# Designs tried in a protein design chat: VH-VL binders against Regulator of G protein signaling 22 (RGS22). Part 7

Target 1, 129 residues: Regulator of G protein signaling 22 (RGS22), of Homo sapiens (Human) (q8ne09r852to980)
Amino acid sequence: KFSDLLNNKLEFEHFRQFLETHSSSMDLMCWTDIEQFRRITYRDRNQRKAKSIYIKNKYLNKKYFFGPNSPASLYQQNQVMHLSGGWGKILHEQLDAPVLVEIQKHVQNRLENVWLPLFLASEQFAARQ

## First folded at step 19 (VH-VL)

Design g7 (from i3 with heavy chain I107Y, light chain Y30K T92V)
Fold by OpenDDE, fold request of step 21:
Structure g7 (fold): chain C 129 residues (1-129), chain A 118 residues (1-118), chain B 108 residues (1-108)
Amino acid sequence: as target 1 above (129 residues)
Amino acid sequence: QMQLVESGGGVVQPGRSLRLSCAASGFTFDDYNMHWVRQAPGKGLEWVAVIWYDGSNKYYADSVKGRFTITRDNSKNTLNLQMNSLRAEDTAVYYCAREYVWYAFDYWGQGTMVTVSS
Amino acid sequence: SYVLTQPPSVSVAPGQTARITCGGNNIGSKSVHWYQQKPGQAPVLVVYYEDLRPIWIPERFSGSNSGNTATLTISRGEAGDEADYYCQVWDVSSDHVVFGGGTKLTVL
């Protein structure tokens, strides 16, 4: 499972490298940024705001999360849109923590169900076992 | 396979202009924010500028703001730095760098030397 | 202007643990990245997001960050680890990338 990968920093980076070689790094980038956001304490409001806006601008757009190759289904994209308060809010405000968590869930789902199996089945992974 | 290659460096007199270019290959260029970082001879690293993956946002170091312009052509996988009104203190090796996550630079070019001298 | 402060140099014997500090006001709230630069070479990312390590960096390298100090730790120091090391953050107040002054690590 993806959680097992997270508990092994070395394998996590091997997974990163695997995704890189497949030109498919966006999901892990998004997941990693959101994960770091989740580690910022509430008292660090400025850092949280900046990170949220960064994540919003980088990932929550029509190129990635709302794009044709999104890690989320159209239904899930719409759920995130509604959860975020609509496109107007997305464009002008930071994302709330629950929205980011929901995004990360969908991203993690693709990482875990699409990419992780491919990684685990790779010769490179086998060679390290 | 991933590579960043800077070019355009050289010797130029103060007040003149120079255009640096960075050719990217081996990755999806328009997924990444790109940066310029410079290093004066015998000195530390100094950030110069960032341009977002789609060119929608740019930030500059105060030391170069108003003089330098960062641009990119995603169709050509190129990052550029237009340097105007060059000063002696702009003398440095200029690196292009790929931003992976939250301003972490995971890949760097080998740099191109810019010398501003009378 | 946000400032990161590093010691100019750190020396350790081979096999010992080197610790390079990076001081900054409330740096513990910021994401810290570290770079290694050997003479005549471009910088190399060694630690990002405080404690994540790229695959090309040995497990001997690790990072931590709390309060006003971030630390790069290099266990079992080797001669090949001799280099300049830079810490780096993004300053949200000024919208600047900020590097530390660099630390020269000597292993001898």
Scores: ipSAE 0.944, ipTM 0.971, lowest interface PAE 0.5, mean pLDDT 96
Fold by OpenDDE, fold request of step 21:
Structure g7 (fold): chain C 129 residues (1-129), chain A 118 residues (1-118), chain B 108 residues (1-108)
Amino acid sequence: as target 1 above (129 residues)
Amino acid sequence: QMQLVESGGGVVQPGRSLRLSCAASGFTFDDYNMHWVRQAPGKGLEWVAVIWYDGSNKYYADSVKGRFTITRDNSKNTLNLQMNSLRAEDTAVYYCAREYVWYAFDYWGQGTMVTVSS
Amino acid sequence: SYVLTQPPSVSVAPGQTARITCGGNNIGSKSVHWYQQKPGQAPVLVVYYEDLRPIWIPERFSGSNSGNTATLTISRGEAGDEADYYCQVWDVSSDHVVFGGGTKLTVL
C-alpha cells in the first residue's frame, strides 16, 4: 500500500526518483503539496489560502487534473468540478479543504495502483531489499 | 539525465542590457515553475524571479522589478531572463532552478556570471 | 519585507551534531527549505518542506520547524559537510522567495 511507503521516508524518496526517471512526477508533486496543505493549522488562514491557490493553479487545469492524462476518471473529474462549485469558482476562489482532499484521493489512487506496483517490481527496489 | 545549463553571461556597462538563457533537459519542462536566483561575489543567495509552468504567472524581486523580464519557451525547453538597465549591484552568478513543490528548488544549473562595471 | 535570520557561522567537531537555525516571524507556519552550497558550486537542496530529504542527501541531515525557528540538523558531522547553508521560504504577503543570509558550517 501507498501508506506503507509513507512510513519509510527513504523509500518514499526512492519512489520520487523512480517517478522522475519515468517523467511522471506530477502525481507525487500534487499529493505532496496537498499533504502539506493538510498540515497547516486552520488558524493560519493566509498560508492555507496561498497554498490552496497554488495547488489550484498548478494542478487543477486542463494540462493535468482536468486533462487527457488525468489521474482521475472523467466521472471523478466531474465530481471534483461539482464539489468545487464549477469553473467560475475554481478560477476566482481558493479551493476548500474537502476539494483538495478529494483531489489527493484520486492522485493517490493512481500512485498506488499504477506507479507503486511498477516501483516495487523494479530492479532498483529489489537491490535495496 | 536532468540538466539545467545557463548561458549569456558576460561583462557589460551600466545601463546596458543582457539576455540570459537556461536550457533544460531530462524532464518535462512545462510541468515545472522555473526560477532565477543570483549570488553576488562573496554574498548570499538572492531570488530574482519566477515564471509558472505555462507562463501564466510571473513574480519578481523588488530589486529587479521593472528592469528584468522572465520568459520561457516550452517548445524549446528554454528559460530566459532579459535584463535591462543593468546596475553594478546586478553583478552576480545567475542560476536557473527548477521548482519541485511549493517553491522548493530541487535542481540548479551551474550558473552564468554577469558583471556590470564601468 | 519578510526576513530570515541565520547565524553567520557554526562550528562543530567531527562526529558531533551541528544545528543551524533560521529565525523568522511565525516561520513555523511556513514551509522551509534548506540548501547546501560548497565553494565554487551551485546550491543543492538538502531538506524541503521542513523535514523531507532528497535521495541524494544523507540521512544525517534532518529538519524541523516550529514557532519562530527552523532548524537544520546534521548528525555525525563530517569534513565534507563544510559548506554554506541557506534556509528559504515563500512569503505570501510579498510574493517573494526569501533566503536567509546563510550560515558557514565548519567541521574542525
Scores: ipSAE 0.944, ipTM 0.971, lowest interface PAE 0.5, mean pLDDT 96
Fold by ESMFold2, fold request of step 21:
Structure g7 (fold): chain C 129 residues (1-129), chain A 118 residues (1-118), chain B 108 residues (1-108)
Amino acid sequence: as target 1 above (129 residues)
Amino acid sequence: QMQLVESGGGVVQPGRSLRLSCAASGFTFDDYNMHWVRQAPGKGLEWVAVIWYDGSNKYYADSVKGRFTITRDNSKNTLNLQMNSLRAEDTAVYYCAREYVWYAFDYWGQGTMVTVSS
Amino acid sequence: SYVLTQPPSVSVAPGQTARITCGGNNIGSKSVHWYQQKPGQAPVLVVYYEDLRPIWIPERFSGSNSGNTATLTISRGEAGDEADYYCQVWDVSSDHVVFGGGTKLTVL
């Protein structure tokens, strides 16, 4: 049902504020940045590289994706580390699209299975129905 | 209620220093990259600097590089700008701004005025 | 360094559609953000990532970005839309935020 939210720009921004008031903005921030990365043409290599590095530095760290508040299990975090080519590549190189897509999958699963149901049950959502 | 409050502006003479602060409340400060943006009287917006959420990355506009230092204290929810060797061209309102996603500034303070004149 | 060019002013009648342009080489490959600034106030984000809006921005504000031009479109213009509007990108080559020069919108 997250895909339905993407087609409703007003409700998408209400969802964004819902996450903000619940101190849970990182999932949608990460999802949004990866989604915009996926929309960049392969022919613009500099823009893709810069956004890949931005996403890596902002989200693939011990504060978020590799920490206790990760949307991914420890097993899933390890799978992402193997896909990226190991910790050395994460520290020093851009990530390619398959790695970012895998990260986005785990982020989207938490958005859909945890945050979206809470949003749809919120008083703010009900008041607009 | 999200709040960004700048302080430390004033009138100073060229060559002197000034330190700006931005107090943040109502959001998880250390989730966000923070910026300073300035606006000279009657002019457009000019970006000054960014500091990443954990202090790991800093970037500066060429016009301030080597003279200004951006810092943050995540334990006190504050962003700071140390401005050394001030020039008349640094006269502006200085805003602190929060970066939500890819360098988009979704929340701004009210600004603090810095005037550099003899 | 990278330059964003905006017309200094745009004027529309009430109820008409305003289009504010932002020119830049290959801006269509960049993520463009737009800000509204009323006199004596801080800027307010009105459009980000091409066409997303913060929750207090009505749907009549929209954005597009293709080729060398990004456009902010304000349909059914109102007197309350009178403000300066700035486009903005991150320039990868310089690691700088770049703003356009600003466009004053008048609704008369």
Scores: ipSAE 0.813, ipTM 0.911, lowest interface PAE 0.7, mean pLDDT 90
Fold by OpenDDE, look of step 19:
Structure g7 (fold): chain C 129 residues (1-129), chain A 118 residues (1-118), chain B 108 residues (1-108)
Amino acid sequence: as target 1 above (129 residues)
Amino acid sequence: QMQLVESGGGVVQPGRSLRLSCAASGFTFDDYNMHWVRQAPGKGLEWVAVIWYDGSNKYYADSVKGRFTITRDNSKNTLNLQMNSLRAEDTAVYYCAREYVWYAFDYWGQGTMVTVSS
Amino acid sequence: SYVLTQPPSVSVAPGQTARITCGGNNIGSKSVHWYQQKPGQAPVLVVYYEDLRPIWIPERFSGSNSGNTATLTISRGEAGDEADYYCQVWDVSSDHVVFGGGTKLTVL
């Protein structure tokens, strides 16, 4: 059903607004940034590097992805850490595309299974149907 | 209700200092990078500075680098801009803006006017 | 420094489509955002990440980006669309946010 939102820009933005009102915008922010990263051509190394570092700094920290309210389980967090080549690499280097895709997967999972149902059940959504 | 409210603007002489403040409310302040953007009278938008969500990183426009300092207090939901060695060309409305994704500013304050004149 | 170039003004008749361009070297590889500013008001985000549109912006607004030109398209132009429009990017080379010079849209 999340794919349905992706195919409807208007509803996507309604979803964003919904998350904003619930002070829960980080998942969609992270997902959106990674999605844009995925659209950057491999030839544009500078943009990919910059975007990767931006995403790493903004989301891969103890406040969000590696925090207690992470969209990923501890096991999944560890998988991402290992997939990225360890903490040393995470701290000092850009993230590889597969790592970002894995992060996005976990973020999307929470969006789909936690927030999307709430959104679809909201009065605001009903009012537009 | 998302809100950004700038304050601290005024009239100062060249060489003087001024401190702007932006009070944020209605969102989790420390999730977002924050920016200052200014606009001289009758002119376009000019980016001034950015501060990372946790204050760990800052970037400045070349025009203000070395003179302006951007800071934030996440415990008070405030963004600040210390402006030193002010010049006439610093005269502008100063906006604080929230960065949503990759330097997209989805919310802006109404701005505070800074006038530097002798 | 990186420069974004916009036409100073664009005019369109009511109901017609306005296109505001933003020129920049290899801008097609950059994420472009657009802002609307009406007199005496703060800027408002109208398009981000080239073609995403905030909920407060009508569907008549859309964005595209290719090569050296980003474009903000406003279909079925209305008097209320009269404003200054700014494109904006982050320049990786200089670590700067860069705004275009702005375009004044007039609906005649």
Scores: ipSAE 0.923, ipTM 0.965, lowest interface PAE 0.5, mean pLDDT 95
Fold by ESMFold2, fold request of step 21:
Structure g7 (fold): chain C 129 residues (1-129), chain A 118 residues (1-118), chain B 108 residues (1-108)
Amino acid sequence: as target 1 above (129 residues)
Amino acid sequence: QMQLVESGGGVVQPGRSLRLSCAASGFTFDDYNMHWVRQAPGKGLEWVAVIWYDGSNKYYADSVKGRFTITRDNSKNTLNLQMNSLRAEDTAVYYCAREYVWYAFDYWGQGTMVTVSS
Amino acid sequence: SYVLTQPPSVSVAPGQTARITCGGNNIGSKSVHWYQQKPGQAPVLVVYYEDLRPIWIPERFSGSNSGNTATLTISRGEAGDEADYYCQVWDVSSDHVVFGGGTKLTVL
């Protein structure tokens, strides 16, 4: 269902606004930054590295992904930690694409299973249909 | 009802200091990296500085490095810019701006005018 | 010292398509954002991450980015589109945000 929303740019931006009014913007921000990382050609290694480090520093911290407001369970957080090579590596190195894809999966699951149903049931969405 | 309100602008002589503030409301301030961007009268946009959501990472344009200090107080939802050793070339409207994703500024304040003249 | 080059002005007749270019070395590998600024107002984000539009920006606004040129396209131009337009990237080598010089769009 979330993939369907991506193909409707107008409704995607309405969904973004919905999340903002519900103080829940971090999931879509994280998803969007990782999605754009996945679209970068390998020819610009510096751009790709910088975006990986940016995503790590902005989202993979105790405030969001490794904290109480995480889209991932403690078990899933530990799986990501293991894939990345441990907390020390997360703190000081860029993350490989498979690690970022795994993080995006957990973020997308919360967007799909929590936020999207609430959005589709909203009065604002119904009025536009 | 997101708001960013800049304050602290005014007219000052070269070499003096000025402190700008930006009051944020209507969004979770400490989720976002924050920027200052300035615009001299009749000129284009010039980026000034960024501070990351937790206050740990800061970057500055070369034109202000060593003279300006960006800070934030997440308990008060405020962004600040301490401007020392002001020059005539610092004359501009100063905007605070919210970074949504990869250095994209999705929300801007109305700006505050700083004039540096003899 | 990464530089973004924009034409100083672009003019189109009402109903015509305006194309505003942003030139930069290898800009096609960078994420480009676009802002609209009307006189006396703060800038407004109109396109981000090449071709995403924030809330209430009509689909007439679109972006593309390849090679050494990013382009903001405004189809069916109208008087309400008259503004200055800025492109912007993050320059990894300098750790700076870089804006283009701006383009004044006139709809005659």
Scores: ipSAE 0.833, ipTM 0.919, lowest interface PAE 0.7, mean pLDDT 90

Design g7 (from i3 with heavy chain I107Y, light chain Y30K T92V)
Fold by ESMFold2, fold request of step 21:
Structure g7 (fold): chain C 129 residues (1-129), chain A 118 residues (1-118), chain B 108 residues (1-108)
Amino acid sequence: as target 1 above (129 residues)
Amino acid sequence: QMQLVESGGGVVQPGRSLRLSCAASGFTFDDYNMHWVRQAPGKGLEWVAVIWYDGSNKYYADSVKGRFTITRDNSKNTLNLQMNSLRAEDTAVYYCAREYVWYAFDYWGQGTMVTVSS
Amino acid sequence: SYVLTQPPSVSVAPGQTARITCGGNNIGSKSVHWYQQKPGQAPVLVVYYEDLRPIWIPERFSGSNSGNTATLTISRGEAGDEADYYCQVWDVSSDHVVFGGGTKLTVL
């Protein structure tokens, strides 16, 4: 269902607004930044490095991904931490693409299984059908 | 409803200071990096500074580095810009702007005017 | 410092397509954002991350980015589209946000 939303840019932006009005923007923000990282040409290593560090600093912290409102379970958070080389390396180093892809999977899972059903059941969505 | 309201602008002489404030409401302020962007009368947009959501990272344009200080108070949902040693070239409308994703500014205040003149 | 170059003005007839360019070395590898500013108003984000649009921005606004040129395309131009338009990137070498000089779009 989420993949269908990606192909409908108008509904994608309605979904963004839905999340904003429900104080739940971080999942889609994180997903979007990682998706755009994945689309950057590998020829520009400086851009990829900068975006990887940006994503790490903005999302891989105790406020969001390693916190109580994470899209990932404690087990999944620990798996990501291990894949990243531990908390010390997360704080001071960029993250490899496989780590970011794993994070994106957990974020997408919550978008698809929690937020998207609530959006599709919303009065705002129904009004446009 | 989301709002960003700048205040603290005015007319000052060169070498003096001003402190701008931006009051945020209607969104989770500490989820977002915040920026100041200015626009001299009749001119284009010029980025001034950024402060990250937790206050840990700050970057400044070269034209203001060492003179301006960006700060935020997440308990009051406010962004601030301390402007010291003001010059005529600092005359502009100053906007606060919210960064949504990768340095994209999806919401802007209406601005506050700063005029630096002898 | 990284420089973004925009034409100072672009004119288009009503109903026709406007194209506003933003030139920069290797801009095709960067994420380009576009803002609209009408007289006396704050800028408004119209395109981000290539071709994403906030919900108040009609589908006739789109962006593309390749090589040394990013382009904002406004199909079926209307008088309400008259504004200054700015492109913008983050420059990783300087850790600065960079705006283009702006383009005044006139719909005659």
Scores: ipSAE 0.833, ipTM 0.919, lowest interface PAE 0.6, mean pLDDT 90

